# VH-VL binders against q9vpl3: the designs that were tried, part 353

Target 1, 224 residues: q9vpl3
Amino acid sequence: RGKINIQRPKAPHYERARVVAVTQPKYPELPKAKSCFKTRAERTQQQQENPYNEIIAREVRNWLDHSRLVAFFHLSSITADDIFRVRVQLHKQNLHLKSYGSKIIEQAVKNTRYEAIVPLFHSNHCIVFSPDPEKTAALLRIVRRVPQMVLLGGIVEETMLSRNQLVAYAQMPGLHAVQAQLVQTLSQAPGHLIQQLQAHQNSFVQVLDVHAKNQMNEETPKST

## First folded at step 11 (VH-VL)

Design db58 (framework fv_anetumab)
Fold by ESMFold2-Fast, scan of step 11:
Structure db58 (fold): chain C 224 residues (1-224), chain A 121 residues (1-121), chain B 111 residues (1-111)
Amino acid sequence: as target 1 above (224 residues)
Amino acid sequence: QVELVQSGAEVKKPGESLKISCKGSGYSFTDYWIGWVRQAPGKGLEWMGIIWPEDSYTRYSPSFQGQVTISADKSISTAYLQWSSLKASDTAMYYCARDEGIYESYYFDYWGQGTLVTVSS
Amino acid sequence: DIALTQPASVSGSPGQSITISCTGTSSDVGADNYVSWYQQHPGKAPKLMIYEVSNRPSGVSNRFSGSKSGNTASLTISGLQAEDEADYYCSSYTSSSTPYVFGGGTKLTVL
């Protein structure tokens, strides 16, 4: 392939354009009121935060509607590099790690069957979505690499599952009949599920505190 | 068939460095955790640490943190256990094992044959 | 460090049943299906016999069964045979910093 070799632009055309531009009539001073008017219009557009949040909330709703697997995690402080490595590994398994603000999640699930999950998201959190519930085992094996992520529970085939129930589902063979039977059995008494999810959230705050202390000790294993 | 093959027995003197290996075959090496388990002569099993081969993320037992280094080379499906300076108390059988567990369910489904490390003056 | 308590030895005669206990706490053995069992013959690597309290890997005899009550898990061997003579170790998850904790091991003697 040939290389493009440019030494110099067409000086006559460039100079002519410059002369025409500077000789055109124009006002030397921009009115302050005109500048303030443009800034005011731009500020008005930026103040429409509710429409912006609704757009993202619709994105979250779309993920919920098209995912047969949704897993909820408490997420403590983690580096961008570490979370990126995990996102790449998850993506290979058609698992999509997302983080949304609590307000956006509340807007997305308001007046839906999932409104009860809102309290899970008052602290740092993330969600993993997948159209493939058979990937639950792969998800939970990968997430062991991220001690900052603590499983709270999830939704499988539109059925809300506690942490223990989701783990049990992941441990089942990949046979449709066996997995469907587990989900059906678990769905027969959902009355206490929200209480279980909230209890696990509170317990995981303590687990994360212990883990953070252990990580600090491991990073500085010997002092003096 | 799933198999873990470990390097041969080693006889070393205190202060020497050592690196032993564990090669996985018959499965997707990066999809499973690899753990290292120590067994001192006539004693029980002690977990040393575990590695996620996809990105070489490691976790160590508090007893072995700083004493050994676990690493992996996913291009050749091999995990390693390394000492910078051996002690006589490092004399033991060392096993690598594949972890099939999910989340907080940890168990080793396949084990290497073991590498005997003898450290004596 | 051994967090799980096993008897040092058990014995039985061919054809009998024996049970080996593994006692932990409510945060490990008592908390969930965390318990696995390994068989080790002299000079050999351990072999997984039971995982997640009661599940058998393919190729493990149905004479081996696992159970749990409270903070104590049990490995039961029925129809005891001479080749069952080995050391048996239980293991459980305890915490994210110590996801593998082994019991002290139990020597099974077949008389």
Scores: ipSAE 0.602, ipTM 0.801, lowest interface PAE 1.5, mean pLDDT 80

Design db59 (framework fv_anetumab)
Fold by ESMFold2-Fast, scan of step 11:
Structure db59 (fold): chain C 224 residues (1-224), chain A 121 residues (1-121), chain B 111 residues (1-111)
Amino acid sequence: as target 1 above (224 residues)
Amino acid sequence: QVELVQSGAEVKKPGESLKISCKGSGYSFTDYWIGWVRQAPGKGLEWMGIIWPEDSYTRYSPSFQGQVTISADKSISTAYLQWSSLKASDTAMYYCARDEGIYESYYFDYWGQGTLVTVSS
Amino acid sequence: DIALTQPASVSGSPGQSITISCTGTSSDVGTDNYVSWYQQHPGKAPKLMIYEVSNRPSGVSNRFSGSKSGNTASLTISGLQAEDEADYYCSSYTSSSTPYVFGGGTKLTVL
């Protein structure tokens, strides 16, 4: 019920009800109840201040800390059935497909070496985690099945890699020592790699924008 | 050793149905894409389509979309190419091939021996 | 219609070097390492000779090498031998809808 005219509100009745409720002794000692209320209010506010986001952000941090392979993808529209089938296939290879809101990812990577990746997640995205970096080739072969997933880059053995560097890593023989050397060789300053990842995503968005503008500027053929 | 073995030559009449096979061995069949490539007599190579054997996801060349069906049975490591109604213009050598590529690197590392399909009235 | 362009034929003498070109666009041959080369002897299945522009599979002679410059990829065969007489096809990724596009093929004759 909220049918009250702002210009002619039933404020007298509403205000009297509120005043009576506040005046009515809810507790005998105001000083004691006020002090206790302050402590409870502070704890209640802490619980109400995005407790769900903090819990999920901790989950994301845990995945980052325990995964030797992390791959970032842009994700276009896909059916629930198709993504489920892909998730099952990935799971068989110890690859874990996850999606989180951009604010949760920002909170998870805040004050970490990965904070600068936040801009990658301002659009639709998904992340694949694995404790086994040797599964990168399996991941990228399965992802061909999903044209809606576009590789942006990743993290291997705590080293940030561009799209092309991650693909190059996946093409290496299954010798872990050689793969570790490649990762170190392909490694660039974190800021430079993030700039390349951001440029790739911006380029993709720019292509879509140009396509949309060209479609809107389509001319109808002249008749006669 | 990695090997792709295709079914034997076929002689058919226009309007008949046909299903040819390609059996993979010596590797994990569900971990690689299988493609089909056509070669008309005296002509070059033409890609028809690919299949991901794990869930039978397919992608077809625009020229062959709706003309053929690609399928796979992962329990017997076999991929198939089939026609509901053959035409004389379907006369060609048909190859299956395994794709070793990663992401957008697409190439065939092992090829079947080919299946000759002859369609004549 | 957007096929990769190869010369129809090329010829050389034993011991010489020959080069076969494969010309595409900036979105296929001209970007990343998408080019592969296949050798096909008469009556036989194609054989992968080069992948990702310049890599050789095990079992392929080091006389075969691949390279690219701009929108043109090249297969070079050095120390030409009679056994090299075959048809050669280039291939490249172009898009997700056409991930395999073959060139028209080049007939190599060893005279």
Scores: ipSAE 0.631, ipTM 0.819, lowest interface PAE 1.4, mean pLDDT 80

Design db6 (framework fv_anetumab)
Fold by ESMFold2-Fast, scan of step 11:
Structure db6 (fold): chain C 224 residues (1-224), chain A 121 residues (1-121), chain B 111 residues (1-111)
Amino acid sequence: as target 1 above (224 residues)
Amino acid sequence: QVELVQSGAEVKKPGESLKISCKGSGYSFTHYWIGWVRQAPGKGLEWMGIIWPEDSYTRYSPSFQGQVTISADKSISTAYLQWSSLKASDTAMYYCARDEGIYESYYFDYWGQGTLVTVSS
Amino acid sequence: DIALTQPASVSGSPGQSITISCTGTSSDVGGDNYVSWYQQHPGKAPKLMIYEVSNRPSGVSNRFSGSKSGNTASLTISGLQAEDEADYYCSSYTSSSTPYVFGGGTKLTVL
């Protein structure tokens, strides 16, 4: 492309949002109650509209707005120490592993083109963010050693990609113009993307079970 | 320029230990997998195992699990293949190779020149 | 056995085209873009010729092309030259305990 100097988007102010959430007193708006009772539905809706949930949802929104690469993963049981090691390796590549509750993600993507991906986050999940889409290959090389993380798909340059499309993007050499055209061509409607992401998740969970069994056999190298 | 340089040929007797090396240069060594591939005289290629140099995570072929040890020293960009006790059947050419595959596509784009290991009594 | 099936030998004359097949299962060759091809000259290390079914690394002649149909991948060499005489190995990813599987190899003779 032309040599247009566009100010690079800065990382979202997620740490500031967290500090604000921690340090501010919890004084939510009091509804003018004419009733002494709150139903389960009212409590659930109040939880969804909690100021702290909104602050964290805003953090997620800022990550989405300032990240040119977003990858979605199913996360199976993993130790805190193992996930920390993965997080450190990813951070060295300017890749930021985050986990958020499904309700917070729903609030963050509500009224956006990404709303349809909410069902992916009803099970254990994590998301990797980066301002640098060229790091997709590095992300996937790191993650393939972590069988507990199963790639579902992602967003590159604001375009939603299935698992196979994201892998194909990662495999391209650093030809920025060609990559930009591919991303544009691979653009999909949310409904079709959800079906593809769910199908691949189910297939790869089964593949990982087989792989895990094979790895267990390898970990017992000699039985006499 | 990406290059993998392996240690020189070895002639050993059965029961002896051996450690051969593969040094990577011209790229970020910790960002790519290193695999080991065996080729017996007059035979085809056989995968032995791979290592992720950043944390030394290894994965072995079932045929070689417990027969060899793969390790890496990221401070000197070198991977190793080691036997505690060699057998005559270990006589083969051993190649190290860099895995350029990203997720579930596994392939080797650069290969070392090979280390010939001869085990005879 | 998880080995990929290749013909033991193939031959052609200079200027002709030849095709080498590589047959596996739905979990390897028949899966996504898992297939790669290597060329090995006598006494030398293998060289990557094709990766992910049909992609060529920089420096590989466009006379080499890859394709697949179902569980069979093919390497096609057009305009055969004497220097193409070598052993050719296919390889594929599989989700089993052996993520790299190799074919038995095909000896190409240029007569």
Scores: ipSAE 0.573, ipTM 0.803, lowest interface PAE 1.7, mean pLDDT 81

Design db60 (framework fv_anetumab)
Fold by ESMFold2-Fast, scan of step 11:
Formats: structure tokens, C-alpha cells, sequence
Structure db60 (fold): chain C 224 residues (1-224), chain A 121 residues (1-121), chain B 111 residues (1-111)
């Protein structure tokens, strides 16, 4: 009866809306005839697809809730063979590449903590999920082979990170204590965010300097 | 212990073919890019290209595109640099190196000892 | 054909601090944290000294530090020692068709 792995990880609200606003694409407007009139087939299809959309939306919510690493990408045109090879490579690292329609993602995250991610998915996109945040570096090294995948941001340990923050997280191997503090700071109340980030930046620089000194072969200068 | 071991020095005549090797050990070979760097006698370092060993995807410097072929055999953790027809100007030290760069951060953390290629007319 | 610009040589006395510059463009050195520095002793393979502008790998002395301002990166060596005498190369990522470029190299002489 030990429930040591009771988990429904929940992402904090997205803190940095600026990148979303800047990168948000515009949807083409449908012809007035299409927007004002729906064919019998279109109405029947919408009714028939509602149950499937909800099932897939629940799958997306399940992935978001049970992944400690979620990365969002813009996806340019790529062949089925190329994306399959990337998917296989990622799977070896316990990284799961998924692609879902924009409306399914909107339905999945509506009225949830994840609602802020919707604008990221208004154009071609894909998502990588993993239970292992240690794999962020491996993920980003693999996607360097795929110029069609452009990093938009992610969620690590329930904290939303911008593109630059996720890359910085990945670039600090072996500094997990500092990484955890950065993630926790980003999930803190906005009222103290600037002061906390400045304090953590100074601590981060100090920790990196001490860490580098401790890992390097140092000669203590001899004084005569 | 991460190590890159390159093949021995080569002395060739112009027009001959050559294939040199770089064997990785002490890490998962298919999880890292392998780069090739050239150093002509008395000159600086020149990046030639990189390969992703898992599927042999390559990117070349424009200066070396079509002049050399980079390949890899993941079953033996070995990368290769190959010339179909050597020129005297190919005389140089050739290094392989592991790229640990993440996303847009590119850097070579471990280097092979180098392979000296001498092409004499 | 196009390389990052470094001075051909720099010299200093034991115990002195010296700085080696590396100048590029806004798409490489002036971009994000793309700059690395390598040390090469005669007859030896290059050794990574600094990555991502200012980070040191394990085993590299804290006398070596990196920084960047605009399109110019700098490698600073404090407390110069005879063993520091070597060639130093800067390198940067670029998103163009040449995703990796080297500087021309700087010969450091410890007088």
C-alpha cells in the first residue's frame, strides 16, 4: 500500500508570454460561405469526431501530466522517413515525439494549467515528452540533426521555460542543484521574481566558478 | 574514459585514394557528433565537417564539400575521412573530435591524437 | 575562407595577466553563447579550455577565463606560467552553411 509514486504532475502557468506573442502565426480566414454554412457531411463529421477528439485530448493531458520533460517545436516540412528515423533515435533515450492537431491540443489543455501553451500550436508543431528531465541535453543534441524542428520552449519539473531557459538548463551538465533552484525560482510568485532571479544569477555564477575550480587541476600560488 | 584513437600516419602520391579512421571508446558512440578538423603545416585549424553516427547524416564546410567524404560505421564505433584522389595540397594533420554541443552550442570536448597525411609529388 | 580575427601573437611575463581577443560578426561571436577556446602545444592535439563563452571543463586551471562584449570574445590568462606557452584558437557556432568556424590562432610567448 505504499503510494510513493502517486503523480499527476501539473505545470505552472506560463510566465513569459512575450515569445508566444512574437511567434504567434495568423490563421487564414475561411470563406464566408464556409463559415456561415456547413454541409450535411461537415455537420455529421463534427458530431462523429467529437468522441475521438476527446479520447485523443485525454491522451495529450495524460502525457503532459506524467512527463517531467515536455519540449515544444515548430515543425517545417519533413519526409515521413526522416521523422520516423528521428522518432526512433529519440525513443532510445526515452523521448517520445508526438504530433497532434491544434484543435485537439486546445481541447486537451482548455481550463487546465497548460492553457497558456495553446498559441505555440497555431502552426505546424510537434511535442517531445519524457519522464526523465536529465534527457534534455540528449534531446537538444539529437534535434540539431533536424533543422526542420525549431525549439519554442518547454516544461521541466512542472515549470514552464522559454527557449533560452531550456537551452541553458541543458547546457549545465552536473549542476542539478543550481538547475533545481532556477526551476523553483521560475515557479515562485511574480512579486519577487526579479529579485529572486537576480539573487539566483549571482549564486549561479558563484556556483559555476566554485564548481569549475573544484573540477580543475589548480595550483595554489606559492608565496615566498 | 572517453578516448578517440586515430589511424597512423600516411605517405601517398598525388592521385591515390586514402581512407583514415577515428575510433571512439568509453562513451555511447551514436549519441555524439564527430567532427573532422584539418591543420595544414604551419597553419591554423579548419573545420571540415561533422557526422551524426546513428544515421550517417553529414554536414560539410563549403571549402571541403565534394573534396572529401565523411562516413561512420556505428557497429565498430568508427568514423572515417576519405579522398578519392589526393593532391599535394591535402598534406596536413587531420584531427577527429567529439562534439558535445547542445542545440546551437557547438564545441569539441575530446580530440583524437591526429593523423599526419603527406602527399608528395 | 572567412575566419574569426585573432592577433597573430601575444607575449607576457610570468605572473602577468594577458588577454587574447577574438572578433567575429553578430551571427557568430555576437550571437548567443557560441564561443569556445582551444589550447594547442607544439606537436599535440588541441585541448578545450573554455566553452559557451565562459565555462571551464573539469581539469582546466581557474587562471583561464572567458568573456564576451558585442562581437568580440576574450580569453584571459592570469598568473602566466611557462606551460601556458602555446597556440590559442577561438571558435564559434554559426547558423549559416559553415556552422563552425575557427579563428586564425594566437601564439602566446611567455618571456
Amino acid sequence: as target 1 above (224 residues)
Amino acid sequence: QVELVQSGAEVKKPGESLKISCKGSGYSFTDYWIGWVRQAPGKGLEWMGIIWPEDSYTRYSPSFQGQVTISADKSISTAYLQWSSLKASDTAMYYCARDEGIYESYYFDYWGQGTLVTVSS
Amino acid sequence: DIALTQPASVSGSPGQSITISCTGTSSDVGGDNYVSWYQQHPGKAPKLMIYDVSNRPSGVSNRFSGSKSGNTASLTISGLQAEDEADYYCSSYTSSSTPYVFGGGTKLTVL
Scores: ipSAE 0.430, ipTM 0.682, lowest interface PAE 2.1, mean pLDDT 78

Design db61 (framework fv_anetumab)
Fold by ESMFold2-Fast, scan of step 11:
Structure db61 (fold): chain C 224 residues (1-224), chain A 121 residues (1-121), chain B 111 residues (1-111)
Amino acid sequence: as target 1 above (224 residues)
Amino acid sequence: QVELVQSGAEVKKPGESLKISCKGSGYSFTDYWIGWVRQAPGKGLEWMGIIWPEDSYTRYSPSFQGQVTISADKSISTAYLQWSSLKASDTAMYYCARDEGIYESYYFDYWGQGTLVTVSS
Amino acid sequence: DIALTQPASVSGSPGQSITISCTGTSSDVGGDNYVSWYQQHPGKAPKLMIYGVSNRPSGVSNRFSGSKSGNTASLTISGLQAEDEADYYCSSYTSSSTPYVFGGGTKLTVL
């Protein structure tokens, strides 16, 4: 039951590992004071800080550290069989589809450069990891087969990319074009990137509204 | 290297069935979508539908849903376009094309030579 | 009906630059990088000239370029040559009931 593919050991991306090490979150280690009475706040916080969540959060951090490609998706209702088929197709391309609770993701990215992604995981979601950023095109072709997965954005070579930027990266004709795009992306203001990520959430809501309206219109007779 | 070869021209009568083919070579056939595009005589291009050869998942244009069937046989790297009952209005050039589209950006990078289908009584 | 609007014809002289427009809506041309351009000579299959609004495939002359502004995409051909005379089609993904649509086509005449 290893959630990380142990058949393909991964080395962390050098620059990402350094950034993570410098910004490593300091978990506040509160004194273990024994008391016969615990306040409601202390009891609630203790329940929220489940030790098993920390183990899974570490697994998520390990995926982030060892992946040069991370893609974020909203996941609509999908059967276990359908998602399993998608996982198999992605695995053939060294793409690893994972689902984690929003609290676990928050713990994994807390006090890191990627904390801004937390709002993306408020609703049903999944993440695809890969050590190979050149697999972005293959990922996006496969996901086009799965209408329940809606692309929100991603991280490529430690660079946060909006949906549009990730699609543009995937469409680039060669290595030189890819490197040029990464340089351009790195020059963008952090506020602009956060706004683009939030805009994707808003665009997704609009897309859902459009699909609902289209479904209603499709139910009416087309002989107008 | 990458090539899509379509079957030869067909002359049919209304009501007859027809199945035309598109064979891909020089690439991994199951890693790309195959689309079908229609062009009526003297008219523009019309997208008909697309197939993922790995599992034969299809999507059709509303204009062609129920009018044609798109299928694929990955063991011989061949996609098909089929009519159960041809109409005179089906007279057109039919192209298959490989779709290298990324996410919501469909685009056809290699095209077959086309198959002319003539339906007349 | 076609969803994308192109001029029926455009003409130019050798050495000139010409532009072909392709107008849609915010859900197709005006959206992300959805637009592609195809060149078709009489009796031949279409050839991809531009994809993702402005990307050029290998083997396509750098005289061909793509851009967009709002709901209108443009194909620009600089240094116009006789062999550029062909029909040009734009295409785009659309989020409505049809996932892909072509423009009506533009006949380019090199006079």
Scores: ipSAE 0.488, ipTM 0.732, lowest interface PAE 1.8, mean pLDDT 79

Design db62 (framework fv_anetumab)
Fold by ESMFold2-Fast, scan of step 11:
Structure db62 (fold): chain C 224 residues (1-224), chain A 121 residues (1-121), chain B 111 residues (1-111)
Amino acid sequence: as target 1 above (224 residues)
Amino acid sequence: QVELVQSGAEVKKPGESLKISCKGSGYSFTDYWIGWVRQAPGKGLEWMGIIWPEDSYTRYSPSFQGQVTISADKSISTAYLQWSSLKASDTAMYYCARDEGIYESYYFDYWGQGTLVTVSS
Amino acid sequence: DIALTQPASVSGSPGQSITISCTGTSSDVGGDNYVSWYQQHPGKAPKLMIYYVSNRPSGVSNRFSGSKSGNTASLTISGLQAEDEADYYCSSYTSSSTPYVFGGGTKLTVL
């Protein structure tokens, strides 16, 4: 170091153009909020009260439109370090773990075929997107490492699937299985499928609440 | 293509420590769970636990929690099963196996040849 | 606690069909497609024969088939051959603190 490394002509016009020009670059995938210490409070407040939520909602719609696999999960308490490690492992399989607020999801799916999924997101949640539905088995194998993530259901080839249907899909071989699964799923009323997804979410919440209360109020003598 | 190779037979005395190995080859080692299964002489199969090699996350059967340690070294694609102090009741055949199951389903598609551990005084 | 229940032994003649049962509870065998079957010849490691109740791995004869009804899974072997003589184990995921369980094993004799 300490050696001259730059000989570009100084052009303050570049800095001025960046400030003056109202450039609207197409948003890349926003960097996930992993550590935003310098402007954390400002960014958090902006995200909560930002009237531009429609921009993020369009991003969600684009993920839904371009993903042939979408999986919905309930989240229990998990550390940022743990979820980051899982996210990295998922990226190796072209699986993209994302979290969005309930209001943004509602805006994204409003007036679409998938509007009925909104109630699934009234509690803590995350979503995994992929252009490749053949990666469903890989996704579910990785998620076994994360007991805090509980599968609620998903969308495969624009068809909504319950937890059990998505697991069954992952267990079937090839293109023939995809066709069979789509035909089977199309036979179910949308309301009934959503009720199944909500039942899994509600049952899990109830089980956690009952377990926590029993753990606090009752002591089981195991391994003492 | 896929192969799991285990370390050789061991003869030990009670109170001694032991670490046996299971080396995977022909696949991405960190993308699959590795399970350990015990078979006492003349008895059936008994699941001991599993490890996720990418970060060494483990889950044990309650019967083996605190009795053994499962670990992995992903740089050499090897999983381990270890005892700090062996007992005569640890005499058994020990198998490692690759778990190809998904979500809440477990199944072992490839198995190591087994490591016989004999503990006698 | 309790493992999955299998008959201790079954026998058949060459060319015959035989069925081995595996009985559990609604949280294991009776749940989703959790059941797998393994074949073990004397002195050898187990070999996967059936996974997800009825799926066969590549290289496993179509003489082996799996099914389930309620809390009981079944392995059926058709056209019995001498080489089929082995111990057979069923296994299943369970939602309990021991998330994977094996059956007690069934010794198949071909006479």
Scores: ipSAE 0.488, ipTM 0.714, lowest interface PAE 1.9, mean pLDDT 78

Design db63 (framework fv_anetumab)
Fold by ESMFold2-Fast, scan of step 11:
Parts: C-alpha cells; sequence; structure tokens
Structure db63 (fold): chain C 224 residues (1-224), chain A 121 residues (1-121), chain B 111 residues (1-111)
C-alpha cells in the first residue's frame, strides 16, 4: 500500500470535518422528552446516520493504507501544552500523532485485516502514523520524553508487531532489506498478538499508583 | 565521526557558582539524549541526569534533584551542567555521554573526555 | 545505595576466560534486555562494551560477550589480554524516572 506524501498527508478531511462539526446548529443536550424510547428504526438511523463519524473513519483508513509505520499507545493524563510539544517534535520527523474515538476506529478497521486491534482502544489511547518505517527509532526516542505514553505495539509494512517486536525492529541498522526480513520473522497471528498487547496494557494499569509516586522525580522541559 | 568535547578542568572555592559544557559534533544533536555521570575520586560511576536537547526536557537522579541544573543550547549543539553554590563534596570527574538507546533500553555509546572539578578552600 | 551488585574484584591470567556478574531485581536486570557494560581504564572515560545484554558495538573485540540468566547478567572475556585490565561497570534501566542505575564496579587484574 502507498505511503502518505510528506508534503500533502492524506488527512485533508480532518479540517473540513472539524469545521462542519463546529458550525452545525445544535439543539439543547437534553431537550424536553416526548418519548424516552426510540423505535427500532430510529435506533438504526442513529447508528448509521452520523456523517461526521464516517468522514473521520475514512480519514483513519487513509492513514492506515498510506502509512508503513503505525504505533499504538496507551495515553494517561497529560497537559495540552505537553502533548502539543510532542506533536510538533514528531511532525518534524514525519510522524503524525492522532487520537480517535473507539467507535470511529471500529468503523475504520471493520472488514479489514486490522479489525483485531479494536479492543486496544477502549481506554485512553493515541496512534502515530508515518510513511517512513525507518523513523521508528526516532519515534521511540522522542516518546521517552512522555512517560504518560506507553507503547502497546504497532504495524510495520502491514505486519502487526508486539511492543517488544517493534522495539527490536527500531534497534536494527538502517538497512531496509534486513528490517523487512526481521518484520516477517517477528510476525505473529493477530489473535495471539492482541493477547500480548492487552497483557501489557493490563500490567501498566496495576502500576499507575507507583508511576504517580515517581512522577515528581521528573521535570518539565519548560521549567528546568 | 561522533565526538563529545567537554570544557577544561576547574578549581573553585565552596560557595562559588560553576557551569561546565559538553559540545556534540558529527551527528544531529537534537536527535539524541545527553546524560551527565559523576565519578568521585576513587569511586564508581553515578548517573546525575539526562536532557532531551530538542526542548530541554530533563530528568534528574533523586540524589541530584535540586542540587544541579542541566540545560542545553541546540543552536550550538552544547549541553551544560551548572551549580549555583559548590561544596567540597562536589569534587569529582564529570562526564557527558550520548544515549543511543531505544524506548526502555538506555545506554551511552559515546562519552566526553571528562571535566575535573576540584572544590577546595 | 547501589541497585546492582558486582564483585569488587576478579583476576585471571593471559589466555584465560573470566566472568563478571551483575545482579539486580526482576524489574531491572531480570526484566527486558536492559543491561549494558562499560570498560574504564585509569584516567580515561568509560567505553561501551556491551548493550542490550548481548550486543557488541563496532570496534569491540569478539572476546567480549554478554549473557543473562534470571536476575543476573554476566560479562565474559575470553583470551584474556593485559590491555583488558580495567574497571568494569554494568548498568540497567529500572524506570522512566530513573533510567540508569550503575553497579558498584569490578576491578579486573591480569596477573
Amino acid sequence: as target 1 above (224 residues)
Amino acid sequence: QVELVQSGAEVKKPGESLKISCKGSGYSFTDYWIGWVRQAPGKGLEWMGIIWPEDSYTRYSPSFQGQVTISADKSISTAYLQWSSLKASDTAMYYCARDEGIYESYYFDYWGQGTLVTVSS
Amino acid sequence: DIALTQPASVSGSPGQSITISCTGTSSDVGGDNYVSWYQQHPGKAPKLMIYEVTNRPSGVSNRFSGSKSGNTASLTISGLQAEDEADYYCSSYTSSSTPYVFGGGTKLTVL
């Protein structure tokens, strides 16, 4: 599948969808109820009739189709300023940090080879896309700055990799042929890989209190 | 060739301030972490802190938090280690080193030659 | 406190093999491939000898090898030579807030 053009990333619909969402008229969140129940037809309409979600889902599919590197992260509480600084640094390396709702991701990957990743996105998450898999090392070195981002795994050259496999790939020399062969060697069945990714996510949850105790040992780049 | 060049030896009195430098060359300075490691006379290696030069994000060892300041100037590919008020116990060799590690694999691949700091009355 | 335990000294004769141990916990040495080894000659800066438990940088002799079993990592030097006489330090990742922890160091004497 093709790589995203660095000069013109395949995300032009993001700005349009955002503008449409902001400018569309809104009625009150909780209007006076004429009926507390919706008919089956009305429920079916609500499930199928969100054009905003379909536009964003199409954007996500475009990112997946044109990215040779996709990395999945659990994202704990982080300030807007900190995530913005990281996004700018990643962008300089042609790495694109995105966050999408679980429903949108499900719609994007439904009926694709990546459908198995949906369970990873039931908690706070973010995804990094790039057309350049050789930037995996740069990505993971930058992410060291963000302890709130925990690597779950990724997709390299259309092959799903666990956290440890993606790290191993990043540690390879810049020889593309060797890296491609390694990806094939390290590949796992989607079901087994998802079990490994979920296990890592669950183990992290158990140490959140420990991480909170350690966060005071770290300083922001803006203060020191 | 990758090289880290540190500033020259310093002899100071207790209470004086000091700033030592580490200049990187032969690589993209903002793409690698820089660490500072201390070695007291006749003792082992002790990590002090690390900096990400692109935005000067720092992490300090608990033993050195609040006792030193690490900074970087990416426009001249230089990292700094600074004391506001030196103590006799700060007498040591100070090394800067580049980290080539990925994610949770942290290791220093290139080291500066060291800066000897002597603090005496 | 040092988090990683190394013997204070080891010795060997030219041509022999020696091993230096580095013992930690399940969250550092016993975790993923976190261990590195450094060689330091008197009056000189440390030099990376092994990274990620087993990997050797370019320019380091194949006489140096690294391994790990449980919570103990080992540096093995085969065909011992006089120039190998130095201090050796292990290091391991422990957490993102404390990414470097050094061992106490081992003085290698070539008899």
Scores: ipSAE 0.654, ipTM 0.833, lowest interface PAE 1.4, mean pLDDT 81

Design db64 (framework fv_anetumab)
Fold by ESMFold2-Fast, scan of step 11:
Structure db64 (fold): chain C 224 residues (1-224), chain A 121 residues (1-121), chain B 111 residues (1-111)
Amino acid sequence: as target 1 above (224 residues)
Amino acid sequence: QVELVQSGAEVKKPGESLKISCKGSGYSFTDYWIGWVRQAPGKGLEWMGIIWPEDSYTRYSPSFQGQVTISADKSISTAYLQWSSLKASDTAMYYCARDEGIYESYYFDYWGQGTLVTVSS
Amino acid sequence: DIALTQPASVSGSPGQSITISCTGTSSDVGGDNYVSWYQQHPGKAPKLMIYEVSKRPSGVSNRFSGSKSGNTASLTISGLQAEDEADYYCSSYTSSSTPYVFGGGTKLTVL
């Protein structure tokens, strides 16, 4: 309550409020003021031109430019502790596990020879980078410990490889020059490669379903 | 020279505990999986489980889940297979083997000499 | 626990060729290059003879070869010798409840 005034303020009656609204002075907008509303197209364009996305996209391009080995994985639900332990193991082999949003990946590879990989990142994903392509075998042995990570494909010596091609590369003898030359021979045109990767994703979904059900069967006796 | 050396033969009574070992040498122990394979007298090979020595991640055959424990000590390049309570049906030859496989290509390239475990009253 | 089917026994004469089959499913033998073969002499540890369907480790005779058609893998031994008399096991990765399986084994007798 006020100390001096003893009168209560009253809200206007509905009819009175309507009259007040009609007669209320309209304040002009500032000369530089714009509508606070934006169309869906304007909101989409504003989001696509986000400078923060471009900064992170430059980081991704820098990793791609300085890594002779890049491996792409689908990532199922995994605890922070488990992924941290895997990250530490990979780091000991000079393998760097990173995760970026699909939009960031798209911006990073747009107008590059790797643009065909974008569909791989429409689901949960992670990427492993290394300057040493001879570590591909070590990477794939470590990843066998992480059933939540499923290999989708990769890039070796700037050449895009399918899952099967990357595994084949890992199984080659360790002569650097011979391996680089063979990678060029194994590579496929981006259009053909993406068709194989998209077909693989149908099989991949089935593999994940079987794997998840198999893990549930293993956990059932434990949870009883 | 890659070598897997297993502990010596064991003779035990039902209900006793046992821990057998497999020591790897001549390679980087933490870069390869170690598997355990059982062979009952006059029977075939039966996979028991595998371990990734770097963090001791294990995966067991459903037949052996809860029956045995696989562990590893990377500081001494040694893997272990352990029973809390032996049964007569545990009588078998036990092999450890190094898995050279990449990704989903499992295969054991080097095998230990085997540890014979006999459980009888 | 036997997921892979092998014949119990096979026999051959010295100098001949024999083939041992290993039949599984599309999720193991019929999948990628998952199949390996092991030789075991009485009282000895198994020895890897073939891995990834058709590859030989160093030190394994080229008389041993592996192949696969659909859900059946085959181990072929040419120029059969007395020392080839042993038990042979196939194995494969599988996405089922057991991630690694062996066949029941085949006893090879050299006549």
Scores: ipSAE 0.593, ipTM 0.791, lowest interface PAE 1.4, mean pLDDT 80

